VH-VL binders against Mediator of RNA polymerase II transcription subunit 18 (MED18). Designs and how they scored, part 39

Target 1, 219 residues: Mediator of RNA polymerase II transcription subunit 18 (MED18), of Arabidopsis thaliana (Mouse-ear cress) (q9sjz6)
Amino acid sequence: MSMECVVQGIIETQHVEALEILLQGLCGVQRERLRVHELCLRSGPNLGVVSSEVRLLCDLDQPEPTWTVKHVGGAMRGAGADQISVLVRNMIESKVSKNALRMFYALGYKLDHELLKVGFAFHFQRTAHISVSVSSVNKMPKVHAIDEAVPVTPGMQIVDVTAPATSENYSEVAAAVSSFCEFLAPLVHLSKPSISTGVVPTAAAAAASLMSDGGGTTL
Key: E = the ipSAE of ESMFold2; O = the ipSAE of OpenDDE; V2 = 0.75 times the mean of E and O plus 0.25 times the DockQ between their complexes.

## First folded at step 16 (VH-VL; framework fv_roconkibart)

Design v3 (from v1 with light chain K55E; at its last look DockQ between E and O 0.50; V2 from the best seeds 0.69)
Fold by OpenDDE, look of step 16:
Structure v3 (fold): chain C 219 residues (1-219), chain A 119 residues (1-119), chain B 112 residues (1-112)
Amino acid sequence: as target 1 above (219 residues)
Amino acid sequence: QVQLVQSGAEVKKPGASVKVSCKASGYTFKSYAMNWMRQAPGQGLEWMGWINPNTGYPKYADKFQGRVTFTLDTSISTAYMELSRLRSDDTAVYYCARDDFWSDYFDYWGQGTLVTVSS
Amino acid sequence: DVVMTQSPLSLPVTLGQPASISCRSSQSLVYSDGNTYLHWYLQKPGQSPQLLIYEVSNRDSGVPDRFSGSGSGTDFTLKISRVEAEDVGVYYCMQSTHVPYTFGQGTKLEIK
């Protein structure tokens, strides 16, 4: 089973440079530009008993925009989540055509919200393949109006730490992610995305919550 | 096929301890939580707690906190439940059951282990 | 702790007739993810419990379609459209939305 470990946080814009420097030092890799148009889709009632979230991500920094579909499943609960500081959830991603949105609409998915994320990312291999993204979250006043995007939370950026995992190694991956996050702790408070934890949602999550028709989701 | 095979019946005196084993087969042991329940004679089911074979982390129901211990031997895909300071009202059939960490329903159960506590 | 209350506790049924069991929770079983983690088990005489329905309305593999689950929030129902002899046993609802997990008292289904 394909999974991912996720930790999220927020950072003040004024501290982003410091975080970048820290990440550069920790990761030993070059940062990548991040400019992603993200569509969050929700399944209609016809797609099963359990609602599924699908995210379509378009990398706008490519000569030709490339789309990736990310199916975000449920998070581990109970014994799977207890005493683990990292969110572990089902996740599958794949590259898709630019017409993927139409396909999902045809399948009964509905647009919940869309975001434009702008910033940078680090991808590096430790015990796990860890990705760190730091980005401003922007909303479009009109659907798909990327050029009119405005910040949802001015002065704040979202920090996402993710790593792919499986049912067999998620604990090791989670530990690796957690350990990595400890190094970032001086600059950014990272936590397991969860409504029950009382932790302030990330800027993206907050944005999603504000724009979502059905309530807040974790990004 | 998935199987959970528990150790045999136990007879204990009050104040003693009992350790019940649950050997799993037919699936990846670490991919499922192991839960423990008990059922007193003629009574309903009671959840005792779980242990994550992947992380090793246990969770105990408050009722049993400090008196029950869940352990693992992952090398043989076996979970253990040890209950100490036994009382007569601990007489029950004890069950292990797995859940997949997501919905936390129990799709497979052990055959049960009768623990009788009598003076 | 969430208290699960089943009714009736005893359910005598004639073969071929329908049966219905109610399960109520002392608080909502809707989790933060929007799902409801209410499950039904059958414990046949002398056997371990077996899963019948998970998450309110999903039949486990091998469970006949005469079994159905429904409900929301705090009120749930297990229905058997046509009771068969093999359906004799004690039925339990269980919630795993909240820790600790808790079971109903059980409903003993017997054939008249």
Scores: ipSAE 0.795, ipTM 0.911, lowest interface PAE 0.5, mean pLDDT 92
Fold by ESMFold2, look of step 16:
Structure v3 (fold): chain C 219 residues (1-219), chain A 119 residues (1-119), chain B 112 residues (1-112)
Amino acid sequence: as target 1 above (219 residues)
Amino acid sequence: QVQLVQSGAEVKKPGASVKVSCKASGYTFKSYAMNWMRQAPGQGLEWMGWINPNTGYPKYADKFQGRVTFTLDTSISTAYMELSRLRSDDTAVYYCARDDFWSDYFDYWGQGTLVTVSS
Amino acid sequence: DVVMTQSPLSLPVTLGQPASISCRSSQSLVYSDGNTYLHWYLQKPGQSPQLLIYEVSNRDSGVPDRFSGSGSGTDFTLKISRVEAEDVGVYYCMQSTHVPYTFGQGTKLEIK
């Protein structure tokens, strides 16, 4: 079973450049531009009793847009999560063609929401393979109207730190992520994302959840 | 295929300690938590706590805190429960059970170990 | 601690007839992810408990479809559509939404 460790935080836009400089020094790799159209699909009653959620990610920072499907499952609980400072969740990710959207619609999935994420990312190796992204999250007023996207939370950006894990090694991966995040503490507080329902929230709900749990970073 | 095999019945005097083993087979030991329950004669089930083989961290129900210790030997896929300062009301069948890290239900149980505390 | 209360505690049934067991929790078993972690176990005479139903309504593999679970929030029910001799034993509900995990006191199913 494929899993990932996740922490999130919010940073004020005025501090993003400082965080980028810090990350460049810590990661030792070239930053990547991030411009991703994210479509969250949800299965309805047509696919059985239990709904499921799928994210289609279109990387717009390529000459030819590249599509990825990401199936995000439940979060680890109980003994698995006890004394673990990151969220551990099931996750399956695969490259797909642009036809994937049409295929999921044919299977009975419906578009729940869509987002445009714009910013930068670092992918690097320490004890684990860690990915850090810093992005503004934008919504479209009309379906697929990327050019009309507007910020969900103006003046704030989302910081995501993720690392792949397995059920056998996840505690080591979690420790690596937690250790790395301590170096970011001057600029951003990173913690487990909140989970309130079995439905994937919009970016606005996610940002508000982080803000209600202690929110942005004060230096 | 999945099996949890516990050590045999024990007779102990009050004030002694008992250590029950639970040997797992048929699955990746580090990928599931091990829980301990007990059942006094003619009574219901009581959760005592867990230990996570991935982290090595135990958790004990408050009632047993300070008297119970969970340990592991991952080289032989075995969990242990030690209960100290035994009393007559600790007479029970003790069970180990596996849970997944997600839904936390007990899908496989050991056969049980009767611990009798009497003079 | 969450108190789990089962009723009835003793359930004599005629072979081939339906049976129903109630389980009520002292607080909601809906977790922050929206899921409900209420499970059912059967302890047959002289045996260890065995999983029947997980997360309210999902049968474990190998459990006959005459067993079904339902409920929400604080009220849950296990049903057996046609009781067979092999169904004799003590049924326990258990919650794992909250720590410590807690069991109901058990319902003894007997053939009358």
Scores: ipSAE 0.722, ipTM 0.874, lowest interface PAE 0.9, mean pLDDT 87
ESMFold2 (binder alone), look of step 16: mean pLDDT 94; pTM 0.951

Design v4 (from v1 with heavy chain S103V; at its last look DockQ between E and O 0.58; V2 from the best seeds 0.71)
Fold by OpenDDE, look of step 16:
Structure v4 (fold): chain C 219 residues (1-219), chain A 119 residues (1-119), chain B 112 residues (1-112)
Amino acid sequence: as target 1 above (219 residues)
Amino acid sequence: QVQLVQSGAEVKKPGASVKVSCKASGYTFKSYAMNWMRQAPGQGLEWMGWINPNTGYPKYADKFQGRVTFTLDTSISTAYMELSRLRSDDTAVYYCARDDFWVDYFDYWGQGTLVTVSS
Amino acid sequence: DVVMTQSPLSLPVTLGQPASISCRSSQSLVYSDGNTYLHWYLQKPGQSPQLLIYKVSNRDSGVPDRFSGSGSGTDFTLKISRVEAEDVGVYYCMQSTHVPYTFGQGTKLEIK
């Protein structure tokens, strides 16, 4: 099974430069620009009893916009998640055409919210392929109005640490991610994404919650 | 095909310990949690806890905390449940069962191991 | 701990007739992800339990369609549309939403 390990956090904008320097040192790789238009879709009742989340991501830094679909599945629970500080969840991704959104709408998915993430990312190999992104979260006043995007959480940026995993190695990957995150701890408040933990959600999660049709989370 | 094969029946005295084995086959051992349940004669099922063969982390029901130990031998895809300080009310059929880490149902069960505690 | 209460505890049924078992939880079994982790098992005489239904209404592989599960929140039902001789045994509901996992008392289905 295709999985990913995820840790998320928030960082004050004033500390982002320090984090960048730290990441540069830790990763030993070049920073990549991040400018991503993200559409979060939720499955309608016609797709099953359990709602699924699909994210369509468009990399806006490419000469030709490229879209990636990420199907975010369920997270491990019980024995799978116990005593693990990293979220492990099912996730698959694939490049898709620019018309993918229409397809998903035709399938019964609905737009839950959309975001524009702007910042940078580091991709590096340790025990696992770890990706770290630092980005501001922006919302569009109108659907797909990217040029009118405004910050959702001024003064804060989100930090996402992710690594692909499988059912056979997720513990090792999780450990690697956790160890890596220890180095970031002085600058970034990192946590295992969870609705039940009471931990302050990441800026992205908070933004998503605020922008979701169901509303909900107060910052 | 998935199989969980448990060790044979045990007869123990009060105060003794018993160790039940559960050998898994037909699937990737580390990809599923191993749970332990027991069933006293004529009674219902009781969850004892789990162990994650991938992480090695066990979780014990409070009732058994301090008396039960889950262990693994991943080289032979075997889980072990050791229950110490046995009492007469520990007489039961003990089951191992796997769960998938997501839904946490038990889709495959061992055949059960009868542990009889008697003076 | 979540207390699972089944009713009835004894269920005599005539072959070919429908059967219904209720399971109630002392608290909601809806997890934070919106799913409800309520499962049903059948333990046939002299055998290990076997999974019938998972997550309220999903039949496990090989489970006949005469079995169906329903419910939400704290109230759940297992139904057998037409009881067959092979359906004899003890049925258990189980929740895995909350740790510790807990089972109902069991419902013994017998043929009249």
Scores: ipSAE 0.775, ipTM 0.900, lowest interface PAE 0.5, mean pLDDT 91
Fold by ESMFold2, look of step 16:
Structure v4 (fold): chain C 219 residues (1-219), chain A 119 residues (1-119), chain B 112 residues (1-112)
Amino acid sequence: as target 1 above (219 residues)
Amino acid sequence: QVQLVQSGAEVKKPGASVKVSCKASGYTFKSYAMNWMRQAPGQGLEWMGWINPNTGYPKYADKFQGRVTFTLDTSISTAYMELSRLRSDDTAVYYCARDDFWVDYFDYWGQGTLVTVSS
Amino acid sequence: DVVMTQSPLSLPVTLGQPASISCRSSQSLVYSDGNTYLHWYLQKPGQSPQLLIYKVSNRDSGVPDRFSGSGSGTDFTLKISRVEAEDVGVYYCMQSTHVPYTFGQGTKLEIK
């Protein structure tokens, strides 16, 4: 089973161009456009098990929309997470057909929330495969109404840094991610994201966590 | 098949040290934590701490801090627990057990190592 | 540290009859992810502990259906619907929601 290391931060929209230039220099590759409709589905609890979360991703930056399912599992705990500065979580991703949403509804999943992410990403490899995305996160006032999307955090964008890992090498991947994030420190502070436990979008959870640094947390 | 095999029983004098080994087989050693517990005669189980073979980082229960050391030899998939300045109330069966990083329960245990501290 | 309190500490049972063991924690065992990390182990005479139930109610592989776990928050129960001779031993609850990990005192199940 595959895992990922994750850190997250917030940057003001006016500084995004500077971050893009910095990333261009660090990565040495062309940026990719990012325009993704994300549907978060959650199964109901049943006897003896906890509900699971599934994300359906529709890539809108393609001539034909492509669909991906991403099953986000639990976060690493206990000894595994001890003294690790990134979030480590189970994750499985695969391509699916356009009928996947109907299939998950038939299996008893319910729509928890949906987002439209718009921005750019860089993907590069060295000691680990690191992906960086910078995006505005938008909510829809009406179900699936992507043309009416409005920003969740106006004037700010979310920076996500992720890298795939295995249970055998995750501490080395975490170190590589942390080391990379130090180069971004002039423009953005990246840290372990708060664990999502409900209907709060990831962008809103990140903003709430950073804004409540003096009084409370989402975790 | 997952197996944890511990070193044999030991008899020690007060003030001595003991080092118990736990050799793992049947799984990827770096992918699971190793925990240590002890059980005094006629008593319950007591968690002593863990060591993570992926990071090499140990954690010790406060009661044992300063007297216990966990180490690893990843080349032979073996964990070690050393307890120093032994007292008669350290007489117990010592267990290693693995845990999965996610749910943190002990699914496989060693057979136990009796350590007797007697003058 | 989280104190785990089991009741009863000694449980004589007639073969074929039900048994019930209580475990109470001094703090909520609900973790920030909504899960409850409360587990049950059986230590048969002369053996190492073995996992029976994890996360309150999930049986480990190969554990007979007569074992069931329930509870929430701070109050948990292990039930055996029909006690068999092989069920004798000491039962421990254990929490891993909080560090340090802590065990109950144990409940010794014996056949009358």
Scores: ipSAE 0.733, ipTM 0.877, lowest interface PAE 0.8, mean pLDDT 87
ESMFold2 (binder alone), look of step 16: mean pLDDT 93; pTM 0.942

Design v5 (from v1 with heavy chain S103L; at its last look DockQ between E and O 0.61; V2 from the best seeds 0.70)
Fold by ESMFold2, look of step 16:
Structure v5 (fold): chain C 219 residues (1-219), chain A 119 residues (1-119), chain B 112 residues (1-112)
Amino acid sequence: as target 1 above (219 residues)
Amino acid sequence: QVQLVQSGAEVKKPGASVKVSCKASGYTFKSYAMNWMRQAPGQGLEWMGWINPNTGYPKYADKFQGRVTFTLDTSISTAYMELSRLRSDDTAVYYCARDDFWLDYFDYWGQGTLVTVSS
Amino acid sequence: DVVMTQSPLSLPVTLGQPASISCRSSQSLVYSDGNTYLHWYLQKPGQSPQLLIYKVSNRDSGVPDRFSGSGSGTDFTLKISRVEAEDVGVYYCMQSTHVPYTFGQGTKLEIK
């Protein structure tokens, strides 16, 4: 069974360079540029008894853009999640062709929202394969208008740490992720996200903060 | 075929301890939690807690905290429940049951172990 | 702790007739993920409990379609459309939304 361990946090843009330097030293690998167009698709009940969510990811940092489909399942609960400081969730990921969006529309999926993530990532192997990304999250004012993207939370960036796991080794993977995150604590606090699908909780919290700044309006 | 086989019935005096075993087969032992329940004669079911074979961490219902211990022997896919300082009202059938980490319901149960506490 | 209250506690039913069992919780069983972790078990005479229905309305594999579950929030119902002799036993609702996990007191179904 394929699953992943996830933690997430936010960092002010002014501190991103310091975090990048720290990550460069900790990971010992080359930084990779990250530029990903993310399409979140939802189906209605007519496709099944419950709605399902699919994310299509287009990697724009390639000579020819590549596409990945990601289906995120339920999060671990109860005994499995007890005393585990990371989110553990089922996840299926596969490479797909550029025609995938059209195919999902034909199946009855509809675009819920889309995002552009721009930043950098580190990928390294220890007890687990850990991926760290630091990115600005941007929305498009017009469908698919990548060039017109606007930050969802100006002045802040999202830090994601993920690692793949299996049903037999997930606690070891979770411990590796948790241990790694302790080194980042001076610059960013990483914790399990409260929602594993749809809207990123950290971005939503930051957006809510901006809408309630000092009792004034900033819309 | 998933199967949970428990140890046989026990008769104990008040103040003693009892240890019940639950041997699992037909699935990957580390991929599911093991829960313990009990049922007093003619009464309903009571959850006692769990142990996660992946982490080794137990959790006990508050009522049993300090009297119950859950342990594992992963090499033989076996879980154990030990209850100490037994009282007459601990007389019950004790069950182990497997639980899926995501849905938290008990899909397979052991056959039960009657523990009788009498002086 | 969440108290689970079943009614009736004793349910004599004529063979082939419908049966309905109610389960009420002292707190909402809706979890933060939007799911409701309310389950039903049957304990036949001399046997261990067996899962019938999970998450309110989903039948476990091999459970006949004459069993159905419904409800939301704090009020839940198990229905048997046509009672058969093999349905005799004690039915329990159980919640796993909150720790500690708790069971209803049971409903004994008998053929009269």
Scores: ipSAE 0.629, ipTM 0.830, lowest interface PAE 1.5, mean pLDDT 87
Fold by OpenDDE, look of step 16:
Formats: C-alpha cells, structure tokens, sequence
Structure v5 (fold): chain C 219 residues (1-219), chain A 119 residues (1-119), chain B 112 residues (1-112)
C-alpha cells in the first residue's frame, strides 16, 4: 500500500532565505523552483466509504504544463498513529492528461478549492526520500485566474515535508522525517497536519478553510 | 487466508502471571495492529489495548495499566499478552484481533484463550 | 470512557421475522475526519466474535444482505430483515472513535 509521511509548518517570509540556506546545507542538492496550480477535489458521497481528496497539480514551470493527480486517502489513526509525530496517510500519485479534471468531474468529484503555490523545493534521499517545499499560498479570485492570484497568508509561507512510505516501513520513514524536522526546528515549527498543535496547523488549516469557502462549483 | 492462532488454555493461581500468544498468518504482520480483548464467563467484551507491530508501541486500557504487557516477535508474526498479578476476576477468554490502522474494526479474531484463575 | 448501551439485552425472535437492536453512545462517535467508527459484531455460541458491520452501515465481506446498519451521532441500529437460525448469538456494538475502545453489553438473539 502506497503511503506518505507528512509534516507541515509555517515560516515567516523574512526567514525563508535562512531556511533555504539550511536546507541547501542539509540536503546537498539543488533547489528546484516551485510554481504549482493545485485543484483540490472532493469526492461525493457515492464514491466510497472513506472520504478521499483528489488533488490535481499542474507544474507551471514546464514548457508544457504537466498534470499530476494525487489521491490523498485517510490518515492513520488509533494504533497506526499513536505516538507517531508525523501524519501517515494513503497517497497515490500519477501523471495525467490535461483533461483529467473532466474525468474526475464525471466521476462525481467537485472542486473544493484551488490554489497557486509559488516557492521552491528540495528533494533528497536519506533513510527515506524526503521532499521539502517552501511556498506561498495564493488564492484566485476567479476560477483558474492564475494571473490574479493573491496571497492567502501574506508574510507567511507554508513548509511541507513529505516522504513516500509503505505499510511495512512507514514507522522508519516517519522516524527519518521526524529526525530531519529536528534540524529545521530552529526556523520552522513543524507538526502533524490536522492536529491542533499551535499556530502551524491553524495557519495551514486556515488557508485551506479560506479557500474552501469559495463553494464547490461543478464546472 | 488470514488466521490468528492463540495459545492453549491456562490455569493459574492468584498472584501469578499468564502469557498468551497470538500467531498471525496469511497477511503482512506489520501492516495491522493487534488488539487484545477479554470476555469473562457469561459477560461482554472488554478492550484491553493494542500494539502496533510496525512501531512496537503499545496502548493499554487504564484498567490494565501496570499489569498487562504487550510484546511482539515479528520474526514469527506473533503477539503476546502478559497479564500479571492475576485475580479471580481475570478469569476470562482472551482474544487477539487485528485492525488495519485506519478503520479500527476487528475483522479477524483469534480463537480465544481461556485463562482460569483459581485458588 | 464512552459508554455503549444496547437494547434490548435479550431478543427472542421467530424465524423469518425481522429483528432490530439499538446501540447508544454516551457521546458522539463522529471522529474529526467526519467518519463514525461504530461497528457491529456477532458472537455465535462457542465462537469468537465476527465482524458484521463496520462504520455504521457497511457490511463486512460475506455478511448477508439481510443485515443492515444505520444511525448517526449517538444512536445506531442493527437490523436483520429475516432472522435465520444461523443468526443466533450475541450481538455487540463497538466504538473505536474514542480511546479506550468500548463495547455494548451485548444483545442475545434467540429463536423462539
């Protein structure tokens, strides 16, 4: 089973450069530009027992936009999540055509919200393949109006730390992610998403909440 | 097919300890939590706690804190429940059951192990 | 701890007739993810419990369609449309929304 470990935090824009330097030192890899148009789709009640989120991501830095679908499943709970400092959830990624959105709409998915993420990312291999992204989150006043995107949280950027995992190694991956996050602790407060631990989940959740109020328009 | 096979019945004296084993087969042992329940004669089911075979972390119901210990031998896909300082009211059938970390229901159960505590 | 209260505790039923079991929780079983982790088990005489319904209304594999679960929040119901002889046993509701997990008292279904 395909999974991912996730930790999320926020950082003030003024400290982003310092974080970049730190990440460069820790990862030893080159920074990648990040400019992603993300559509968050929510399943209707008929698509399954477990609520699932589908994200369509378009990398805008490519000569030709490339779309990726992320199926984000539920998070582990109970014994699966107990005493683990990172979120572990089902996740599947696949490259898809630009017409994938129509398919998902046909399946009964609805647009929950869309956002534009702009920033940078680091990808590096340790015990786990860890990806770190630092990005501003922007909202479009109108659907797909990327050029009119405005910051949802001015002065703040979102830090996402993710690593793929399986049902067999997620604890090891989680440990690796946690360990990595300790190095970032001086600059970024990282925590499990959806767990109310301070300002970090609130900011990310708030950003998402602010974007979700735009109503699920079936396009 | 998924199977949970528990150790045989035990007869113990008050104050003694009992260790029940639960051997799993037919699935990836580390991919499911192992829960322990007990059922006193003619009574209902009682949750004792769980252990995560992947992390090794146990969770115990408050009632059993300090008396129960969950352990693992992952090499043989076996979970163990040890209950110490046994009392007469610990007489019960003890069950192991798995859950999948997400849904937290018990889809497969062991056959149960009767533990009798008597003077 | 969440207290699960089943009713009735004894359920004599005539073969072919419907049966209904109620389960109430002392607090909401809706988890933060929006799911309700209420499950039903059947323990047949001399056997281990077996899963019937998970998450309120989903039948486990192999469970006949005469079994159905419903409810929300704190009130749940297991229904058997036509009771068969093989349905004899003790039915338990269980919540796993909150730790510790807790079971109802059990409902003993017997054939009249």
Amino acid sequence: as target 1 above (219 residues)
Amino acid sequence: QVQLVQSGAEVKKPGASVKVSCKASGYTFKSYAMNWMRQAPGQGLEWMGWINPNTGYPKYADKFQGRVTFTLDTSISTAYMELSRLRSDDTAVYYCARDDFWLDYFDYWGQGTLVTVSS
Amino acid sequence: DVVMTQSPLSLPVTLGQPASISCRSSQSLVYSDGNTYLHWYLQKPGQSPQLLIYKVSNRDSGVPDRFSGSGSGTDFTLKISRVEAEDVGVYYCMQSTHVPYTFGQGTKLEIK
Scores: ipSAE 0.820, ipTM 0.921, lowest interface PAE 0.5, mean pLDDT 92
ESMFold2 (binder alone), look of step 16: mean pLDDT 93; pTM 0.942

